# Designs tried in a protein design chat: miniprotein binders against a7ua95r516to809. Part 80

Target 1, 294 residues: a7ua95r516to809
Amino acid sequence: ASLSLLSISDLVPDLQFIFFWMSNAIEILYFIQQKSPAYMQTIELMDDKAGSKESLLSATISANEEAMTILEEVIMYTFQQCVYYITKTLYVVLPGLLDCNPFGTEPSSEQCRRAAGVCVCAVCVMPEAVRRVVSVFQTTSDLLQQYQVHSEIQSQMFAYLFFFTNVSLFNQLIDKGPARGWFQRSRVLQIQASVKILLDWAKGAGHNHLAQKFFAKFCSTVTILASPPQQLSQMSWKALCAEHPSLKPVQLHRILTQYQLMAELGPLPIWQPSSEDEAYIYRTVDLLESFENH
Below, E stands for the ipSAE of ESMFold2; O stands for the ipSAE of OpenDDE; V2 stands for 0.75 times the mean of E and O plus 0.25 times the DockQ between their complexes.

## First folded at step 6 (miniprotein)

Design ac8 (at its last look DockQ between E and O 0.28; V2 from the best seeds 0.00; counts 0 for: pae E 6.9 > 1.5, pTM E .308 < .8, other shape alone 11.192 > 2.5, unsure alone 61.134 < 70, SAP 96.659 > 70, not compact 1.33)
Fold by ESMFold2, look of step 6:
Structure ac8 (fold): chain B 294 residues (1-294), chain A 85 residues (1-85)
Amino acid sequence: as target 1 above (294 residues)
Amino acid sequence: SDPYLIEFAELLLEAVEKLIERLERGEISPEEAARILAEATGLSPEEAERLIRELGLSEELRKRILELLIEALRLMAEALRLARE
């Protein structure tokens, strides 16, 4: 059927199972790591060298190392499975961010309007496309907190989710932007506003540093496209590369080409790539980002 | 019999008991999980495919997580046994 991809709410029971065991494995791993030095110190202080105790100590160390290895595997496997299921839902909802108008104030659902006569719920006021993405992030955050997953693991989860979001939005903008009219300046400003809502969510959730790091490519793209022609046409290729280091030469070249078309600018000598970058601006295999480059 | 070795064994046992408490929330013992694993290896391919299509989470994932946890628990129990001797 056409609905083979599930919403995040449909996945909550299975994610609860995975987060429960991931959290358990993390807690046991940290317990062993914290207690192992004290145990070794105690044995060494009480009896410098007794034959049978030294053999017991060696066997216990080996068993602890094997247990820690297995627990690390559980943590990695459960983490990867959570990411897989969450990004599956995220992939479905992200394209809508490029099409929505966040400046609208009208209710987004006729169903809400019909049922209540006047839709005043928060979900109907927020643009639906933005709400769907925020819901994925918020549900993930709520589950991680509910199961008391260690903060470092929570940060790594959102680092990957933000990386995935950046790649998905960037690739769709570059690939489908011309046909969808997404390079028009008014549309770029709408996209920028939608992404700001996501960045504000990330800041409120305690992930501002991660969002700044992992949204850089998409944000740089939107910043360039939103720049007034008078200002952008006066910036050299090298200046643009320095200001936007997250963009590859082929990516910057494509963005500037689309900008020229929409701003009705002819070729600009100041945007000529540097000699070292010239070889790379036509490498179409490098244009789109891979989801495996984290 | 060695007081510091016994104390370390009790700390490991406390960690295992906390894990068991969390396992009890799923109501699956390590022994039952091992029994389920043995039966899952005999499941027909057709039945497995139907379960995957009807679930948001595959049985293979649940089985793999339980296998790894059982292995970790067995290693912890072995370490406790060695420490008490």
Scores: ipSAE 0.014, ipTM 0.297, lowest interface PAE 6.9, mean pLDDT 71
Fold by OpenDDE base, look of step 6:
Structure ac8 (fold): chain B 294 residues (1-294), chain A 85 residues (1-85)
Amino acid sequence: as target 1 above (294 residues)
Amino acid sequence: SDPYLIEFAELLLEAVEKLIERLERGEISPEEAARILAEATGLSPEEAERLIRELGLSEELRKRILELLIEALRLMAEALRLARE
């Protein structure tokens, strides 16, 4: 099937299966981890009949270790599969977020379960492009809760999904932004508003810290681009580096160069990189974020 | 740990031990065992079958997950057996 036709709703049956077994594997692993010490103690308290106790203890330890190893593999594998399918869906919907005009009037979502008719809930009033992204995250959250997946695994899942989202949005903005006019102030303000809606959702879902951490690069980029020329032209390179520590020197330099071109400011000496950073601004390999570093 | 999760795990283990015995005797397939496990966990037979059939997961992926889980459960059952002797 064309990636363009893949919706999160189409993946729900598959994801349900994976989450079910992931959750069960986690529960079984925790069961073993909690019961194993008690089993060992029970064996240790048995009458030592001629070396049988040591052999039994060794066999029990070995069997538990092997079982735990396999369960960890299942958990890792199922986690990776969930991430794989969910990120495919995100890949399809994320570009729409950059093109979204959140200030437009869009109809409420028919998918809202809260009311028969026109729902005015926070999700229903979202722009369609934002709602599609939020729907992926909400569906993921609902499935994780439905199958009672351990909170640590839930946090890891959202950490990765936010990481992926940030990398995808950042790379698209840096690479395609100039050509698509996303660096224009009006478009940047639209992007900023759309991201705010997503961050507000993440806050409401209990993932505020993760969202702030993993969206830092994209948010910093949007914040710089949304800044008025009068304000940004007064900020030195060092001040911008300090305010936006998530950005590499090459990234900041690229953003400022594109901003300068878009705003027709001409060369600004105050934005000139320090002698320490001058070698790093030419490291074009570090310009785009990698998906592999997480 | 949630006492409910422990109880669930114990019930699951008992169900798995019985399924393993049947698997070892060749009375059921791994896929049938997975369906029975799903039922034991509160899924309806129809939901379990649907979950198994509608797995747009490559048949190979589903099979691999089930095989690994069965093996883990087998080893755990063996460890429990050894600890009770």
Scores: ipSAE 0.027, ipTM 0.449, lowest interface PAE 2.9, mean pLDDT 81
Fold by ESMFold2-Fast, scan of step 6:
Structure ac8 (fold): chain B 294 residues (1-294), chain A 85 residues (1-85)
Amino acid sequence: as target 1 above (294 residues)
Amino acid sequence: SDPYLIEFAELLLEAVEKLIERLERGEISPEEAARILAEATGLSPEEAERLIRELGLSEELRKRILELLIEALRLMAEALRLARE
C-alpha cells in the first residue's frame, strides 16, 4: 500500500488537516466543560417553579452530554488517525536503527575546500537511519505546536509513539537479532549509541520522563547485552530481575541465553531462574510484545 | 439552531483567526493559510483566498466563516453518526 511507502513529509498535508480538527475539538470540549457549571448555576438560581427548573436542567444536561459525546468521538478518531499515519511511517524506518553505525567515519581533510572564495567544510552528521526516526518525532512535535494541541494530548501522543517504538525495536531485536548478528557486542554498542541519540532528542523536546518510562524494556535489553562478561556473570538471576523490572522472566531468559552464546561462556546455564519464574517461563509462549495496551 | 454547534463554530473561528494572525506575522504562507481555511469550511483554496481578500478582517468575514463552520460541523456529525453503525 502507498501509505507504508510514504515519508513523513509526504503525509504532512493530511496530518495538518487532522491535527487542525483535533485541536479545535479539544478546545470546544474544554469550552463546554468550563461553561457548563455557569449554566447549571444560572438555572439553579432562577426564581421559577421547581418543575420548570427541573425540565430546563434536564434538557441542558442532555444537550451537554450529546455535544461532549460527539466531541470525544472526534478527538478519539483524529488521535487514532494521527497515530495510524505516524506509526506506519515509524515501522518502516525503525529497523534501520538496528543496522546503522552512529560512530561513522571522520570527514577527510579533502572534504574541506574553498568554493568561489568561501570555505566549505564537510560536517559529520547523524546517521541517516537515526535521522529518519528523529524526523518523524520532530515533525509530530512541530504539528502539535503549530495547531496548539493541548499539552495532555501531546503527552499521550508521544507516550504512544515511544511505546510503539520500544515494542517494535524490542520485537525486531529478539525475533531477528540472532540471524542478523545484532546480539554481537560491537553491534549492540552501535545500537546503544543510536538509541541514546533518540533519547537525547526526547530530552531536548521536553519528553525525557516519557522516554525513560516507555523505552525501559528496550533499554534494559541493550544494557544487558552491552555488559562485559566478567561483570554480568557475577550477577544473580534475582539481581538482574531487580535491575530490569520491565523485562518478563521469559524475555530476560532469552536475552541471557543469547548473551551466554555470544560471549562463549560455556554450555551450562549460568543464570538460574527462581522456581516461580521457571514455571512461568515453561507456561508462557509470549516472548514478543503486543502493540496493544491492556 | 443548536447552541453547542454555534459555540463549537465560534471556537473554530477563533482557531481560524489565529491562522490569519500567523499569516500577518509571516509565520505561515498565504497558500497554506488558504488551504487550512478551505479544509475547515469546505471551500476551495481559491474561494478562501477571495473571501479573505474581499471582506478583510471584518465582522462580515467572521459571520461568513461562522456560517461555513456550522455547516461543516453538521456534515461531520452526520458522517460520525453513519460511521457508528
Scores: ipSAE 0.000, ipTM 0.215, lowest interface PAE 11.1, mean pLDDT 72
ESMFold2 (binder alone), look of step 6: mean pLDDT 61; pTM 0.420

Design de1 (at its last look DockQ between E and O 0.05; V2 from the best seeds 0.00; counts 0 for: pae O 7.6 > 1.5, placed apart)
Fold by ESMFold2, look of step 6:
Structure de1 (fold): chain B 294 residues (1-294), chain A 80 residues (1-80)
Amino acid sequence: as target 1 above (294 residues)
Amino acid sequence: SMTYEVTIRTDNPEDLELIAVALRILAKYMGLRVEEVRREGDTLRVRISGTPEQVEFFREIVELWLKVQGIDARVEVREV
């Protein structure tokens, strides 16, 4: 019987264990790399009393490569385990972002009400669903910093988490959006605001470039759906492809079809796919994203 | 090659598991063979085989690694 993995708080002890060994493996690897030239020079300066110096140097090079391979495998394994456990938590909390209302009224401090009336800030209007996702990202960031994990590894971790988040949200929106009413304009604007809260967190955490890169597909989708009909109906298929290069033709076509239904528009000649793209708009195998592309 | 016993003493016994793992990895990196690892309370005893020069450099590397990690520990090496 498995323990419940419904929240990041339940995973913290396991993540602390994994981060502890990952961080130490990284530190040992860097220490060995830094000392390798000095160690080889020490062997070179040894007395060659039995004529075995060249054999010792060769054996040391081979053992060095083996030790570094073991450390690299430990680092890769622990990294993959972190990603696995964290993304299981994200998978549970991410769907709530599509259903929440970030414009709802919540208790706020007197400082937030000071200017000209109701003051709306991220702290004052963060719905619980968004808070749960931010908590996963923030807890991950705090653990990586606590264990002094190398900045490149921290960036790779958040690249994987943002990629997973994008795929999960995009697939849910495309697959379940019609039945859940998520293509209605008011709902899309709420989703857009919720995602902006995540993007603002990522910017404040120093991961803005990663979030911009890996959320592109979902953000493009929401941007199209949030567009007023009078503006969107003036944009050709080619212009939409150019503005949203992250979307595959089948994905863009599906999004525009749902937009036409929501806005009660008839078929628009300007949205007819280019001849180059026409072969691809019905490939349902390309509609949803794979979690294996990161 | 000769057999040596490396003794690590620390006031923080929670560090001994990390130290044991690190010593096995560092020894392997340096071409030393780890024969045995024993824990007795706050003391870790590691039996290794190698040349006297390899083992002396290993001791220096271990002491530097402990310093980098901020682990307050004493390292002693003796031939057995």
Scores: ipSAE 0.015, ipTM 0.491, lowest interface PAE 6.6, mean pLDDT 80
Fold by ESMFold2-Fast, scan of step 6:
Structure de1 (fold): chain B 294 residues (1-294), chain A 80 residues (1-80)
Amino acid sequence: as target 1 above (294 residues)
Amino acid sequence: SMTYEVTIRTDNPEDLELIAVALRILAKYMGLRVEEVRREGDTLRVRISGTPEQVEFFREIVELWLKVQGIDARVEVREV
């Protein structure tokens, strides 16, 4: 089977198996942690008959340590497998998010919204491309809940999925954006609306803090690019750095350069790098984000 | 509680001692009783007592542990 035809739904049976064993390994680990102190106390209370107590304590410590190591390795392995398959699916569907239009173009959109009251037909439509991304996050959430995976592991998984999504979208926008026309104001506003749908999903799922943390770079990028010329022209380099601390000097410089080209703005003194940042605005090795920063 | 025989066959017989230790630890903490452990060349046979659900979980976790360790082995379970 071609990988381009795979959807998250196609992976559910395999993911269910992996989540099941991860959940069970976590439960066994918890069981050992709860039982170990009582068992150690039992040995400690034994009569020390020619050193047999010390031998039993040493053997128990070694056996317990070995069991914990095995379970930790199983948990790590199953976590890595889940992340691998989920992010592989994300990688295929994420580019569509940069090309979709969440704003309706139908002539009847305004009439429909007015007649129906709170109608999503006009401006709050979830495009198919966005729905595919949300489907991956929702399916992951459903599997974690179904198998009662500990909340800390759930948080770690969504932290990584949001990190991966942020890096993928940022790198695609910076690297391919000029050729694809993605830096044009109308396209940036569409991208911003699509990202808001993802952030709204994350808030609804209880992951608002993780989403705010791990989407910061891409959100900063689209916020700057979507800014009206009047607003952006009133901000200094230092003010932009303060509002967007997730952006490296070379990244901010690249974004502002693209904005200037698309907005037909002449050279503006307000966007001069600080003396501290001058050495870093041309560090091209720092332009794109690494998937290994975590 | 039923009795089952877990059979593990490996391409590297020197791993069987490590496997035997791991199986005994996992069985103990999963609430399975280990009746007998026997090694025959490239094969390890372990008799355990437990529920069908416990034994199936044991088989799955053992296979995952072997995969994590990079040990090439086949695991088979049968009721005795």
Scores: ipSAE 0.000, ipTM 0.197, lowest interface PAE 11.9, mean pLDDT 76
Fold by OpenDDE base, look of step 6:
Structure de1 (fold): chain B 294 residues (1-294), chain A 80 residues (1-80)
Amino acid sequence: as target 1 above (294 residues)
Amino acid sequence: SMTYEVTIRTDNPEDLELIAVALRILAKYMGLRVEEVRREGDTLRVRISGTPEQVEFFREIVELWLKVQGIDARVEVREV
């Protein structure tokens, strides 16, 4: 099946199965971890009949360690599978976010239309491209809650998904933005509005801190590009570095160079990198974000 | 959802109480409904409701738990 046809809804049955196993494995692991000390103490309090106590204790420790190792492997595997399927779906829908005009009138979501009326919920009023991205995150949230997955695992899942989303959007914007016209002020403002909708959803879902942390690079890029030329041309390289610490010098330099070209600004000495950063602005290997360094 | 009978047999009937408690806890964690728990001599019978996949997983986890506890018991699952 072409990647273009893959929806999060199509993956729900498989994801449900994986989340079921993941949740159960987590709960069992915690159960073992909590009960093992008490059980060992019980063994320790038993009358030592001919060295049987030490042997039983050793056997119990070994069995617990084996069981915990297996459960940890199951948890890791199921987590990775969830991430794989969800990110695959995100990969399909994320490009639409950059091309989205959130100021246009788009029809309400099909999910809320099934209710016997015009739903005015935050999701139904979202642009379709934004709604598709939010739907992936919402479905993930719903599944995590449905299967009562431990809160720490939920946080890790969203951290990774936000990381992936940021890397994907940032890399696409930097790489394809000039050619796609995404650096044009009108388009940047559309992107900024679309990202705001996503961040507002994340805030409503209780993931505000994670969203702010992991979207920092993309948000910084969009903020710079959305800045009026009159304002941005007054900001020094050092000031921009300080205001946007998530951006590497090479990234900031690229953004400013493309901004300068788009805005038809002459060379701006105020944007000249510091002597300390001058060596780093040419590290093109650091320009795009990596998916591996999370 | 189908109903299953899980039968656990052990040579140490003193362990059956512990096993019964563990089964109830595990079933709860797995979202299974425990309908009945009966002790018949050296055998514990637990009636649970769930999907085939849930019940199979439950069996596996019960067996793992028994192993971890060093309890020599046989687990049988039958649809009722």
Scores: ipSAE 0.015, ipTM 0.332, lowest interface PAE 7.6, mean pLDDT 85
ESMFold2 (binder alone), look of step 6: mean pLDDT 87; pTM 0.850

Design de10
Fold by ESMFold2-Fast, scan of step 6:
Structure de10 (fold): chain B 294 residues (1-294), chain A 80 residues (1-80)
Amino acid sequence: as target 1 above (294 residues)
Amino acid sequence: SMTYEVTIRTDNPEDLELIAVALRILAKAMGLRVEEVRREGDTLRVRISGTPLQVEFFREIVELWLKVQGIDARVEVREV
């Protein structure tokens, strides 16, 4: 049977099982790490005139090394499985974030102020599409907490999920945006507000540093597209490259071209790249981001 | 390599399904081939193929896992 990609809720039973496996393997690994020094001390304190101490030490080191290698493989496998299923669900819900309107009216002051996980209530409206993305992150956080997964592994999980989200949103915007109208001024402002809700969630969850690091490309893109014409027209190509080092020249050029077409600004000065950047601008193969971890 | 039967007995038969799944995962991670998994009342029987050394490490890891989970169970390994 094929995996259902419609909702994170559909994956919770499978994810609970995989997180349980991962948590158990981590606990066993820590137990072996703790036992090893005490056991080695016991061997070292042995008064063994027959010479069995040397053989016992060698056997213990070998056995512990093999056991730890196996547990590390189990941890890596279960981690990769969690990432795979979570990112598959995430990929299905992410395009909705680019289509939603967080400025829609229906805010109850009381409801907004009481909304769990929202840092700014009065201005932030949580559209259903954004809520679906937040639910994936929140469910992941809840499972990591439920199974008491070590904080370093939690950080690695969210680092990858933020990396994946950034690449997915960037690629969707660049590739599908022109046909979908996502580069229109009103749509860009809606996207900016939706992204802020995700970043606010990450901050509230204790992952602000990871979010700032791994969302850099998409955040740069949205920041440029949301810039007022007065501000943007005063910036040179060199200044834009310096402000947004996460963007490749070909990506920056595509973004600026879409800004001119969709922003209804009238004639704007053409941003002139350096001679070194000109070759990159014409290389379409470098336009979209890879999901491969380097 | 030889074939071995790993037998697990527990006072809480409801744990046997969880134990069976854990054993399959651990065996796969260790490069052991699982031939058969059979439940009989309070007992789980798992037939695995591997070297004597691999099977002994598997037994030790299973015992450690059960201890960490707080599951009171007896593990026995027999060559078949």
Scores: ipSAE 0.000, ipTM 0.203, lowest interface PAE 11.3, mean pLDDT 75

Design de11
Fold by ESMFold2-Fast, scan of step 6:
Structure de11 (fold): chain B 294 residues (1-294), chain A 80 residues (1-80)
Amino acid sequence: as target 1 above (294 residues)
Amino acid sequence: SMTYEVTIRTDNPEDLELIAVALRILAKAMGLRVEEVRREGDTLRVRISGTPKQVEFFREIVELWLKVQGIDARVEVREV
């Protein structure tokens, strides 16, 4: 069986193995860093022939550097493996986020109950597509906590997962959105509500700053597309650039063009690019985001 | 240099794989040569070559690492 067909829960045993060794490699590395100065001092205090002591110290420094390099390589390798398997799972579940309806379905007769003479409807369960994405993040958080991975490494992992999620969602929306109807106002509001569930999860998990940083582009896109026509038509190109600095001119131009079409604001351009940005709205190579973190 | 046998005994044998890896890396970090590593049930035996002072410091470092990790194990060192 391919790992891309498995849920995050199916990957837990393999991830536990990788997290175990990553966590222990980090702990051993920090332990060596803390204790090496005392050991080197012990060698320095040895009353032996000058040449013997210097040779031993030099050899020990070299061996210490090699041990540190091995541990750093193990940490990097295990980190990359965790990220690889987690993002592979995310890639499969993320498109569903753009198609789901978090406002729920109409209450069936079975879900509707009467109270105080008024019909009270049962609360709808969270969309499965959103639950799958949240489950990937929550399982990652649980594993990091289970193996007591240092907070800096935890932050680095979620930074990359949020970066990956942002790029994946943005590219899917820009590239496939027109054909899928995702730029229609009702669909955009559904996407906005689904994204809010992810951002609320990140806030609760202590990663609000990382989420704000790495989701900036997709959040800007959804915010613009969800804006009421009367509000958005009052904003100039320069004002939109100022409020959404994460968007490149070609990206902003594409988003506004789709908004104008879906809001039925007529065929004539409403938002005119600044003279500085005019050439850059034609840079199609800059339209989609790269998965390379530069 | 002299050869020493470091013996680790634990009530939880599942910890021995982690202990073995840690001892190999700690020994390397200290410039000590690991000649052999053997596991026998609840016991790990590691043969290392080094000066008496280096090996004594190694014993102290291993005991401290086990304590920091919360691993309940006994460390014995003997010259071979």
Scores: ipSAE 0.544, ipTM 0.887, lowest interface PAE 1.6, mean pLDDT 84

